# Ledger of designs, part 134: VH-VL binders against q0atu2

Target 1, 119 residues: q0atu2
Amino acid sequence: MLDKKARIRTSREYRNVFEKGKRLSGRFLIIYYVENALDNNRFGFITNKKIGMAVIRNRIKRQLRAIVREYQGQVKNKHDIVLVARAGIGKSSFEGMEKDYIAIMKKAGLFARNANKID

## First folded at step 6 (VH-VL)

Design v62 (framework fv_recibokibart)
Fold by ESMFold2-Fast, scan of step 6:
Structure v62 (fold): chain C 119 residues (1-119), chain A 121 residues (1-121), chain B 108 residues (1-108)
Amino acid sequence: as target 1 above (119 residues)
Amino acid sequence: QVQLVQSGAEVKKPGASVKVSCKASGYTFTDYYMHWAKQAPGQGLEWIGEINPDYGDTNYNQKFQGRVTMTRDTSISTAYMELSRLRSDDTAVYYCARGKYYYDFTGFDYWGQGTLVTVSS
Amino acid sequence: QIVLTQSPGTLSLSPGERATLSCRASQSVDSSYLHWYQQKPGQAPRLWIYDASSRATGIPDRFSGSGSGTDFTLTISRLEPEDFATYYCQQYESSPYTFGQGTKLEIK
């Protein structure tokens, strides 16, 4: 779902976000985020085995990437952001994950005031 | 116990491709990047690239870009490195090694035993 | 790419002596991204020191790592016979992640 340019691809970049970034917890998601030196945002995703079986984790991965892609135009540029799925996310609806993502991004100050889907 | 077990030695002709496997056990396969390194006879270590086993994202050393492909199969906790258009100077021991990328950080803390790839005419 | 230069290339010493191994980077490396490995002939490398100064599990306290910026050092306070091996530094500061050429520690 996300272009190569919009993904955190290297282990070093993930480590930088976890070591230097700020942490904010939502209901189903935790984000770690740090300003980057690029012209664009990059997203990473962590879906630990604690979430459930492979079929559930694969669904969550696809849905999180879809949510991030739909709202990427609302995110303030120049950030590396890692989404960590919490154990309870497996019981959430797509809408529930979407609402949690919007809420934590707004709380982090990373969203424009009006966070709407890119259609 | 953490273990990385690599496939056996290979002998290939110039121009062929080789695919080396690295089977992980004793940990959650998707929690660590898998790295690959080359060591030519009597030489030091050279990093080839890495793969995120969860999402499949790769990052290659530009020296190998265009000839290397890294993949994984999460159902059997196995990572693969394929090197194409083999040359004589690709003769080397190839290692896989894991690297933790979130929470507690370390270097490459566990390595496979190595796979000798010989390229000869 | 960041080039790591190790010195000396070969260090010939006797058991009981102190060894000092240098690793110099072509540009600054955060100490959190500088690691050392030990390799014996016919074996895979083994993580020895991570984050410039932290000993990996099971590594004796005679080994210590130090340094920051561009200058890093691995010190062995009193060499034991099993310490004779090749030591590699490695940077994880930027891709491609690189290794030094190695310092071979050999018996005099």
Scores: ipSAE 0.554, ipTM 0.838, lowest interface PAE 1.7, mean pLDDT 90

Design v63 (framework fv_recibokibart)
Fold by ESMFold2-Fast, scan of step 6:
Structure v63 (fold): chain C 119 residues (1-119), chain A 121 residues (1-121), chain B 108 residues (1-108)
Amino acid sequence: as target 1 above (119 residues)
Amino acid sequence: QVQLVQSGAEVKKPGASVKVSCKASGYTFTDYYMHWAKQAPGQGLEWIGEINPDYGDTNYNQKFQGRVTMTRDTSISTAYMELSRLRSDDTAVYYCAREKYYYDFTGFDYWGQGTLVTVSS
Amino acid sequence: QIVLTQSPGTLSLSPGERATLSCRASQSVDSSYLHWYQQKPGQAPRLWIYDASSRATGIPDRFSGSGSGTDFTLTISRLEPEDFATYYCQQYESSPYTFGQGTKLEIK
């Protein structure tokens, strides 16, 4: 699981990423990202009410955290990154979400040169 | 400041229905899910269900499904829980609670004061 | 459904002592979906610890939460008189969202 140092936890911190960050949209995900002044990366996850009821939203969040954790070694250091699930994500497979995440992160220039899967 | 204010105590006969209200203030009503929970006298908490106040979608605990209906009125920022075909074991304090879901936070961060519903013959 | 079992059911201690409250889940719960509430007689529950280890606003640092998987713990390092209450753990992992039966912390 992502430790607490790797998670964005306050409304203020989320707002900072939305206001000052760059936005990039994928098929199922939108990322907002900004360089931070810390020595580590932090991730936030948003599954709003357009996704569905809490059961679906919680499943999506759990799957996204697992994907982020698996690839965290590939992410360039010193970034705050917020993943926002799009309405269609509820119909996606785990593999579909993973593929979308990798594609977005590469396009954003946030993945290391060798963007290999990290166990 | 955030407040959830519930309707007053009710005394009902077995077989009747009760409708409890929960008026929200101090935040955008449609941005947070509303949950309802039951606490029988001297007992613990039991989740009844939830409502998305923006779209009106609901999800109920199967134990109450068929007897519970959750609704809301966005014009007055009020959520409702109606429980029908009341039984003696429905005697309890009923709470509404706001889900802190904005920006990836869960947990029920604000609760109403509770409404005592007594079912007796 | 996920069953949460809290132990002990009642914990009798004196102010100044350390309290350790356990919450065990019947299946794995992501720590992001495990929360603790404090409830005093005649009052609504209050969110106390969220995401297994984060203190809610205004909660004293003598309270700490820990755990993952199926085993979670709420610790009070040095009890104050106002800490004597019932504590409930809750899982938000899957519907129906369930609470433990509670641990009543009472003065000895």
Scores: ipSAE 0.013, ipTM 0.626, lowest interface PAE 8.3, mean pLDDT 87

Design v64 (framework fv_recibokibart)
Fold by ESMFold2-Fast, scan of step 6:
Structure v64 (fold): chain C 119 residues (1-119), chain A 121 residues (1-121), chain B 108 residues (1-108)
Amino acid sequence: as target 1 above (119 residues)
Amino acid sequence: QVQLVQSGAEVKKPGASVKVSCKASGYTFTDYYMHWAKQAPGQGLEWIGEINPDYGDTNYNQKFQGRVTMTRDTSISTAYMELSRLRSDDTAVYYCARGKYYYDFDAFDYWGQGTLVTVSS
Amino acid sequence: QIVLTQSPGTLSLSPGERATLSCRASQSVDSSYLHWYQQKPGQAPRLWIYDASSRATGIPDRFSGSGSGTDFTLTISRLEPEDFATYYCQQYESSPYTFGQGTKLEIK
């Protein structure tokens, strides 16, 4: 679970990211991201009915939150970032989702250059 | 441009089955849910169900559960709705519609032209 | 299931007039899950307003949507001849997704 301050919580806040943000697609994830006026990052998670039943969507959302939490220290500050799970994500492993997340964040230029999961 | 093209009108006898097709083009077929709706003559719209084209999992309106089957063929970007054990009150125009994603829900942003199914003895 | 009741069932007006169409839900519906569709005779429905108040692509600014909770409204500030059609509200709050019975806007 991410800290309360690091979560996008309202439909208006999500819409702001979708409307004004940049979009980048990965294999299993789409991210929408925009610089914010805060001193911290905020994350949103969308697992819609395109993915499948509630049990699958809930599992994926939990796994994505865990991945984001693990790598949050590597993300450049002052961004609102929404992760949208693509339909194919249900066929992915945890490791597959993690690799896709890292790849997308690097392509977006959102990972700090010197930050690494492995020392 | 996004298009949904449905199969032509059908005339069926009571007790028969009908299978309506909906061919999608202009977008990635597996990225959006496909919905089906019924409109009886002179009446409003009634949601029948949805299919996830990627995995093939479905969710049906209880009213049609046991008589409706939704499938898809990803190689030709086509969704199907089969309605069995037809009755006279199944006479209606049937629509497919794409569920477009906005925030955390679907809006039906593109619709097929409709397929008239007439059930008569 | 959430029942959507539209009123009036038929609204007879002339071009140039204002139209106000109501949609009342039997349970609270988040405005993000309330949509409106326009349907002309012999044609498929077309998405008109999504998220209660956002105009779909190409929809003229004389159309506006508003509302929250159980009460939603579609307003046409000044009717044009092409606006005479049936309008349906729809909720995506919970399955089964439901439509209102429609308001038919007809020329007086």
Scores: ipSAE 0.013, ipTM 0.569, lowest interface PAE 8.1, mean pLDDT 85

Design v65 (framework fv_recibokibart)
Fold by ESMFold2-Fast, scan of step 6:
Order: sequence, then C-alpha cells, then structure tokens
Structure v65 (fold): chain C 119 residues (1-119), chain A 121 residues (1-121), chain B 108 residues (1-108)
Amino acid sequence: as target 1 above (119 residues)
Amino acid sequence: QVQLVQSGAEVKKPGASVKVSCKASGYTFTDYYMHWAKQAPGQGLEWIGEINPDEGDTNYNQKFQGRVTMTRDTSISTAYMELSRLRSDDTAVYYCAREKYYYDFTGFDYWGQGTLVTVSS
Amino acid sequence: QIVLTQSPGTLSLSPGERATLSCRASQSVDSSYLHWYQQKPGQAPRLWIYDASSRATGIPDRFSGSGSGTDFTLTISRLEPEDFATYYCQQWESSPYTFGQGTKLEIK
C-alpha cells in the first residue's frame, strides 16, 4: 500500500491533474501528470465502468497500487500522477500491466535515470 | 442534486415476485454502477448485487442468484430489481445505491430512500 | 465471504463522551476497501468514512477512522446529540461485499 501522503484523495486534486496535466496513453493505461508544489509524488487511480464489475475493478486497483509502490523510488519527484485503466485491462496479466506502466512512465520522462544503481 | 427515487411499498404473497424501481437524476445515469441492498426489519444490511447501466451486465450475491434479476432502462434513467419466489424472510427494506468510482476509493455515495416489501400470507 | 464483526452491538453514552466503535474482519482487508456508514431510524444509510480514515463530504472532524489488516475503528471524540445512530462497516475487498451487523449508539 502506498504511503497516505503519496495518494491523491479529493475530487479537487483529481480535477487539477485532469485540467492542467499532460496526457499519455499506453496499451492498458492512460496517465495524466502535472508538477506539484509539494516535496513528494502523489498517485491517483481511476477504474471506471468500462473495465467491468466491481470485483474486477478492485483487483485492478490493488494490482496497480502494488506496481506503483514497487517503482515509486524511480519516479521523478514533485509530480501528481493519475492512472486511468483502459477497457481491456481486466484481461491483462499482472506482468502485462507492469510492463505497460514502465513503458508509459519512461515515455513521459517521469522515470529518473540512475547510472549508479548496484543490484 | 443527485437523487435516487424508489417505487412505493409492496405487499406480496409467498411465491409471488416483486419488481422495485430506482429512478436516477442529477448525473449521467450510465456512468455509475448501481447496487441493491436488503435490510430486514431491525437487522443490518446485505448486498444483493450490481448492474452496469451502460452495458446491462450484472453480478449477483450467490445467496440471491437464481431469484434476482437486475435490469435498467437508460431512456428514463431507471434501474430495476426483481425478486422472484418470495418467502417470508424476504420481508425487508430494499435500497438502491450508486457506486462511488470517480475517486481512488469505492463505496456507496448516494442511496435511494428505500422500498418496503412485505411478504405475508 | 468476508465476515465483519462489530463491537459492541450497543453502546450507551451521554453527549460529550468519547465513542470507540470496532470492526473486525475474518480475513485481511486493504484499508482502501473499508468504509463506514451512518444510519438513523427510517432513513437510508449515508457514507460517513471511506478508505478506513477519510471523512466523506460534510462529516465533522470529531469523527475519525483508523485501522488496517483485520482491525478497524471508528472514533467520535466528543458526542453530539445528532451522532446517536447505528454505524455499519463495509468491506469491498472481495465479492460478495459485506457489512458488519452494526453498532447502535444510544443515549444513556
């Protein structure tokens, strides 16, 4: 689970990202993103009716939060980012969602380059 | 502004069926899932099922599956729940409720006023 | 199905007192999928706390929610007359979505 400070919670905050942010589409995900005036990143998640029943949408939200949490250290600081699940994501594997997330974040320039990583 | 208005009270005999309506206003009807819940007199809430108003697809609590049917009419922004083969323990207030989905969290943000269904011989 | 057990079943207190209401799940529930509703006699339930700790629109700051895993709590720091009602917790972790049996706050 993401730290509570790292989550977008209010409709006002979501509206700000949608209205002022940039949009980028992947295979299963759309991201909206904008710089914030905070010292941390915040993430929001939208799983709408086109995905399927609540049980599927809740699974997708849980899986997306797990993916975001795993890669949060690689995201450029001071951004509000909203992930919107596209129709069809319910048929994707966890690995498929993860690959799409990484690809779209890199394309948006939101993943920090790290030449000194030792794993 | 957002309102869910349900049909009036019904009195039915065992073995009959009842169809409760829930008319939505103040928002785009097809953008939010609609759920139904049961509350027997003096008891807690029990989830019955959900319907996608856009596509019409449904998902029911196994306890009611085979006796419940959920439908909608998008031309009048109305959802319906029909419960068949009524038993005395179906006596309850039935609620429709809109699923909150536009934020990070789920839940029922607006509820109808409830419809009392009484099943008695 | 996930069973939610609320305690106490009835809590008798006076205005001005602190109320603590518990909700225990039979298996782990992500805090993002635990919600609380308030219901007064003859009325529909109203969303009160969502995501275990976030107050719904218009809910006074004397209400707070907390918890994770299997144990969740709704706290009212200083009861007002209008707070006496039945409170239900609900889980959205898995279908069927279930409610607790409710805790009734009544005037002493």
Scores: ipSAE 0.014, ipTM 0.621, lowest interface PAE 7.7, mean pLDDT 86

Design v7 (framework fv_recibokibart)
Fold by ESMFold2-Fast, scan of step 6:
Structure v7 (fold): chain C 119 residues (1-119), chain A 121 residues (1-121), chain B 108 residues (1-108)
Amino acid sequence: as target 1 above (119 residues)
Amino acid sequence: QVQLVQSGAEVKKPGASVKVSCKASGYTFTDYYMHWAKQAPGQGLEWIGEINPDYGDTNYNQKFQGRVTMTRDTSISTAYMELSRLRSDDTAVYYCARGKYWLSFDAFDIWGQGTLVTVSS
Amino acid sequence: QIVLTQSPGTLSLSPGERATLSCRASQSVDSSYLHWYQQKPGQAPRLWIYDASSRATGIPDRFSGSGSGTDFTLTISRLEPEDFATYYCQQYESSPYTFGQGTKLEIK
């Protein structure tokens, strides 16, 4: 579970990210991201019924939060980031989602250089 | 069609708690934040807070912080607002209303019919 | 928090007349986050104008919204009997989201 201060909690803050943020698409994920005026990063998540049944959606939600939490220390500070799950994510593996997340975050310039768990 | 249906009127004593429900139908429950507002007799509207029905994240107006709790049950598309340690000035009609937070306008376009909560002894 | 002040508090007019309702914000509000609601006694509020100037579905074209920054206006070009109600402006610029105190439009 991400610390509550690391989550986007208000609807208005989600709207800000969608309206003013940059968009980058991966295979299973889309991210929207914008710099914030805080001392920390905040993450939001969008998971809709087109992904699949409740059991699949709940698995995806748990796995996305786990991935984001695992790599939170590698994300450039002062950003609000929203992850939107694409329909095909329901058939992805945990490793597939993780690799897609890392690839997108690196392309966005949001990860520190050499942001790898192994290192 | 698209509607929000709230639970019925409640009469409570000072110090009690009240839990109001708001059942959504006709749309994808998790696509909209659920907002709650208070309207005391003869007065205007006051925003209480909001909940993300997908992830359960909440944001409360500081005036109600510590006394209000918002929850939801996605299996029955129902949102709840619980107000504790009731006092006479909590007597009001309480409304739920939806607000889109992505890909659309954020105005409160659909409202529940309201729930009258009376606090008296 | 952003305070919205509506004026006048009560506006007494006759059907056929023009109504102009004001909403002033204590700090700047992007027009995309300023909305108006109509409420009749015993009823829930109803979205009337969103994004300062866009009419909600089914709202007659005699209603128009305008404004930016701190000054917003709701105008009814020619009042009909069903238009007599209380109108609230609301800002979504920042949490806590706030409503004005309302302008009650009443028959003279």
Scores: ipSAE 0.646, ipTM 0.877, lowest interface PAE 1.6, mean pLDDT 90

Design v8 (framework fv_recibokibart)
Fold by ESMFold2-Fast, scan of step 6:
Structure v8 (fold): chain C 119 residues (1-119), chain A 121 residues (1-121), chain B 108 residues (1-108)
Amino acid sequence: as target 1 above (119 residues)
Amino acid sequence: QVQLVQSGAEVKKPGASVKVSCKASGYTFTDYYMHWAKQAPGQGLEWIGEINPDYGDTNYNQKFQGRVTMTRDTSISTAYMELSRLRSDDTAVYYCARGKYYYDFDAFDIWGQGTLVTVSS
Amino acid sequence: QIVLTQSPGTLSLSPGERATLSCRASQSVDSSYLHWYQQKPGQAPRLWIYDASSRATGIPDRFSGSGSGTDFTLTISRLEPEDFATYYCQQYESSPYTFGQGTKLEIK
């Protein structure tokens, strides 16, 4: 369960991450990330129409939230992170999305080597 | 302050159409999906459909497909729901409500006051 | 479509008592997409609990939500007079988005 404090909530906050953040692309996901001045991480999720119809986009958002929630304790604190789903993610399995998320977070240096040490 | 203000009560004959408006204020209209729900007298809530105010694309509950049309006017931050070929079982309070796919709450966090539509001969 | 079944349909209690309201889904619903609304007669619904367990702004801490999968619960630890209303659960997991039929809390 992502607490409301762990969610990017406004278009202004999303814009800040897109404009000032670093970008890293995976197979199905792009992340934009920037350090925040808060004491916690915040996550945002964007699913474009290129992915598919609303039903598919909603399923993808749900699955991405579940993945982020599962690995939340493994992410370095004090970051705003936006996940943007790439075209083609709708044909991925949950496992495929999860593997891609882990890979891009590690590549970004946002995952601890011993992930369970970071809450 | 965030508000949704709906148009006033309507009385219609069977076979007519009704168009309900929902004016948003206090937030960026295009950032949030707008939903519509029906509540028949003494009954629970039923979701009718949604519109993306940014692009104007819609998704309707199949139960209302073919009779409902959702539109918006971004220049005045107003959403509309038109229900055609009215039947007596369309008598209900209709609500607009703000929801999100875009910014990750996905809850109906702000509701209009409701519009009573009465269908009678 | 996902069917949400709430129980009991009507719950008659007195102020000071504990209330437990159940919402059961016909298929699994991610807790991030299960929400609760309060509605009083003549008023619009109001978001009460979102993402199964998060209190909306201004909602007293005597209200708590819990659950996952198909079973969700709204608990009111000690009823106040203003809590007597109808409560609806709602899923945003898949279209069409659906509501439970409601649990009416009434004064005994």
Scores: ipSAE 0.008, ipTM 0.599, lowest interface PAE 8.5, mean pLDDT 86

Design v9 (framework fv_recibokibart)
Fold by ESMFold2-Fast, scan of step 6:
Structure v9 (fold): chain C 119 residues (1-119), chain A 121 residues (1-121), chain B 108 residues (1-108)
Amino acid sequence: as target 1 above (119 residues)
Amino acid sequence: QVQLVQSGAEVKKPGASVKVSCKASGYTFTDYYMHWAKQAPGQGLEWIGEINPDYGDTNYNQKFQGRVTMTRDTSISTAYMELSRLRSDDTAVYYCARGKYYWSFDAFDIWGQGTLVTVSS
Amino acid sequence: QIVLTQSPGTLSLSPGERATLSCRASQSVDSSYLHWYQQKPGQAPRLWIYDASSRATGIPDRFSGSGSGTDFTLTISRLEPEDFATYYCQQYESSPYTFGQGTKLEIK
C-alpha cells in the first residue's frame, strides 16, 4: 500500500478520470490520467476477471501497488491516474510490469524530467 | 439473474452495533462499486457511502463518518456495512445497490431487498 | 453537497392523466449524472430513467425524462394504475451522492 491520500477512493473520481482523461496503452497496462486541483497525486487500479483466477489477480494487485508506491516520488504532482491491467498481465513478470509502467509514465510526460542534479 | 440479497431484520439496543450483509450473484462482483443507502420510516433515501470491492477503498457521507465501516469478502461476493453506537434515529431500512464506475453507466441499477434495523430500548 | 428539491411533494391524479414531476438542483448537474428511481411501498427502489432521459430496461415509453443544468423533469404521458408510486431523482455529479425527497404519485 499507498497512503489513503494517494488513492482514488470514490467511484465518481474514477468516472472523472475515464471521461476527461487522456489514455495511453502499454504492453500490460493502460493508464487514464487527468490533472487534479489537489496538492498531491492519486492512483486508482482496475483489474478485471479476464486477467485470471483470484490468486493471479491478487498477485497482480499487490505488485501494481508496490510499483506505483516505489515510483510515486517521480510522478509530476497534481494528477489522478488510473491503471487498468490488460488481460495479458497475468503472464508478466514483476520486472516486465515495472518496465511497462515506467515506459507509459514517461511517454505520458508524467515522470519528472531530468532528475539528475549536481548543483 | 443479477441479484443482491441482504441479511435479515435486526433489533438492537441503543449503543450496540449492527452489521448488514449484501451478497452479489450473476455478475463480476469487482466490476461495480457497492453503495449503501438509508431510508427511515416514511422518509426518503439517504446515501451512506460506497466501497470499491476490488481494492477495498471506501468513501463515506460525512454524516455517518466515524460510525460506519464498509468491508467486503471477494471470495463469497459479499459486501458488509457496520453501523456502530446505534441511536433511535438509526431505525431504518438499509439498502445496498451496485454502481458501475468505469467507462459508462453509473446509475444504481440493481438494489438489494433492504434490511430493517430497529433500534429500541 | 448538492441538494435536490422535488416538486410537488404529493401529486394526486387519476389514471389516464398526464403527470409532470420536477427535480431542481442547488448547483449544475451534468445530465449524464441525473437518474430517477421508482419505489413502491415495501419494495426497494428501481432504476427508472438514467442519464436524465434514457429509459431503463423494460420501462414503458409513456415515461420520459428531460432537462439539463439545474432543472430536470420526469413526465408520464398517460397514467396507468401501476404507475402510482414514489419517484426519486438522484445526482452523481459529486460526493456525497444525493437523492431528492421524493414525489408521491397517488390515486385521487
Scores: ipSAE 0.697, ipTM 0.886, lowest interface PAE 1.3, mean pLDDT 91

Design w1 (framework fv_ivicentamab_arm2)
Fold by ESMFold2-Fast, scan of step 6:
Structure w1 (fold): chain C 119 residues (1-119), chain A 119 residues (1-119), chain B 110 residues (1-110)
Amino acid sequence: as target 1 above (119 residues)
Amino acid sequence: EVQLVESGGGLVQPGGSLRLSCAASGFTVSDNYMNWVRQAPGKGLEWVSIIYSRGSTDYASWAKGRFTISRDNSKNTLYLQMNSLRAEDTAVYYCAREGSYYDTWFDLWGQGTLVTVSS
Amino acid sequence: AYDMTQSPSTLSASVGDRVTITCQASQSIDSWLAWYQQKPGKAPKLLIHDASSLESGVPSRFKGSGSGTEFTLTISSLQPDDFATYYCQQYDSYSGEAYTFGGGTKVEIK
């Protein structure tokens, strides 16, 4: 998973991202994002009951954390980013979610275009 | 230089099955997202399926359950298994490459292979 | 269905003409759009990606513009090699319908 330092943990921190941040919607994901005053990025994850049963919601959260962890080195530093899963995400493949994440992060200007995750 | 070559097309009866192949040269299919795109005679382009670099797959809604995309990394070859074929599946089938992660457009196409579903 | 609508479906032009093809998305795709050229009996060829980025080796007379739901491909001075069918395509990770193409615009000799 993600390091504790890279996680948004409190309701106050989530509220700050929602109130002050920008919003961008993808097919399966909505991101809210704002620059922070820290030296690192922090991520939050929201899966609501419209996605499905707890088993599905927990699977989605786990998969999104794995995706974020894999691409964390390509994200511009000093941002708080909240990923909100849309209802249809439960039917997506893992890499379908991954592709949506990459697409919205690029549109947000949070990714370097020429970065490659393959070493 | 870099190339995709499809094969396996031909005449097949309604309800029949057919497997298409797409041999890649000059690059490795598992380093890329690979797609199948079809074109009915005199009509436009229609996306069929994708296999992602880690092997997850997604399909057009009408293709799901009948078509299966796969690859053989040792042969550097992409496949499309087509079952329960219908007259409306008659088309030239192209394999197409898109980059992993950042290059999400189809930068390389094969020549296509014709599938005719008729009695 | 995720619709990509091209206009016109057919266009007659002469060498040297300025040709404009439009593509409309049924919802915003920002700049996640590519343009392809297809000649009879051949596979499509990538011309432009990310709405306006010219692919290496493609002549500078081709220009893409637009964002959101409205996109344009312009050929500033049509050459004999440009008589072909052109397709727009969205790649906004719209899964299950992950890529949708416009209906195509045939550019033919006047």
Scores: ipSAE 0.029, ipTM 0.675, lowest interface PAE 7.6, mean pLDDT 86

Design w10 (framework fv_ivicentamab_arm2)
Fold by ESMFold2-Fast, scan of step 6:
Structure w10 (fold): chain C 119 residues (1-119), chain A 119 residues (1-119), chain B 110 residues (1-110)
Amino acid sequence: as target 1 above (119 residues)
Amino acid sequence: EVQLVESGGGLVQPGGSLRLSCAASGFTVSDNYMNWVRQAPGKGLEWVSIIYSRGSTDYASWAKGRFTISRDNSKNTLYLQMNSLRAEDTAVYYCAREGSYYDYWFDLWGQGTLVTVSS
Amino acid sequence: AYDMTQSPSTLSASVGDRVTITCQASQSIDSWLAWYQQKPGKAPKLLIHKASSLESGVPSRFKGSGSGTEFTLTISSLQPDDFATYYCQQYDSYSGEAYTFGGGTKVEIK
């Protein structure tokens, strides 16, 4: 579960990230990201109807939140980040989505340390 | 020295099945993301399937349901089980390692094994 | 879905020539592109990843450039070992194909 303060909550806040942020595409994900004036990171999640039925979109959203939570300690502080699921994400395994998230965050320079998964 | 060696190719009739093997040396397949890529005679490269380090799998849309990627960690060997083979599956099949953890390019390839589907 | 179009399909060149191969994506793939070299009867060999990053052990005469939808592979002074088929590969899209390859460009002796 992500804390309330770690979530982007309003349409205005989402629009700010889309309008002012940088965009990077991964295989299953697009991220939009911008520095914020807060002392913490905030995440938003978008799963559109092209992904599939509501049950699939809800599963994807839960899995993305779990991935973000697992790697939150590696993300550079003071950023608003919106994850947009691409149409093909419903065909991916959980590990495929996780791999894509790490790769795109690494490319964005948003990981404070190596992007490798370490136990 | 790191190496991949494919085997198991041959002549198969349409509708038949075949299992390909890819023996790895100098590294551990379960520590890496492993792929199958094919090439029809005189044509280009086409991705088939991936097995991730924790065992999840993904497939090209046309391969899903007919082809199964797997590995045997004790033998350090990758497999591709091919069912319901068609003439258009005739190709050299390569196994390939992804370059590094969460990188998507193929840094190591086997020599390939030829599969011919013909009556 | 991303289609990858390489041009030319075939080119004839002499040792010492500058050779340029183009790869076009039907939609933007940022810098998520690799180049491979394949000699007859052999497996492909990675030359360049992330559009412009030269792989260890690959001669400096190979250069990748571009972003978005247009990419080029340049060989600044063609050597005998460079007569081969070259493939670009995108790894941005999964809409049916996670690793779409271009059709290839065959570099032949003139």
Scores: ipSAE 0.181, ipTM 0.734, lowest interface PAE 5.1, mean pLDDT 86

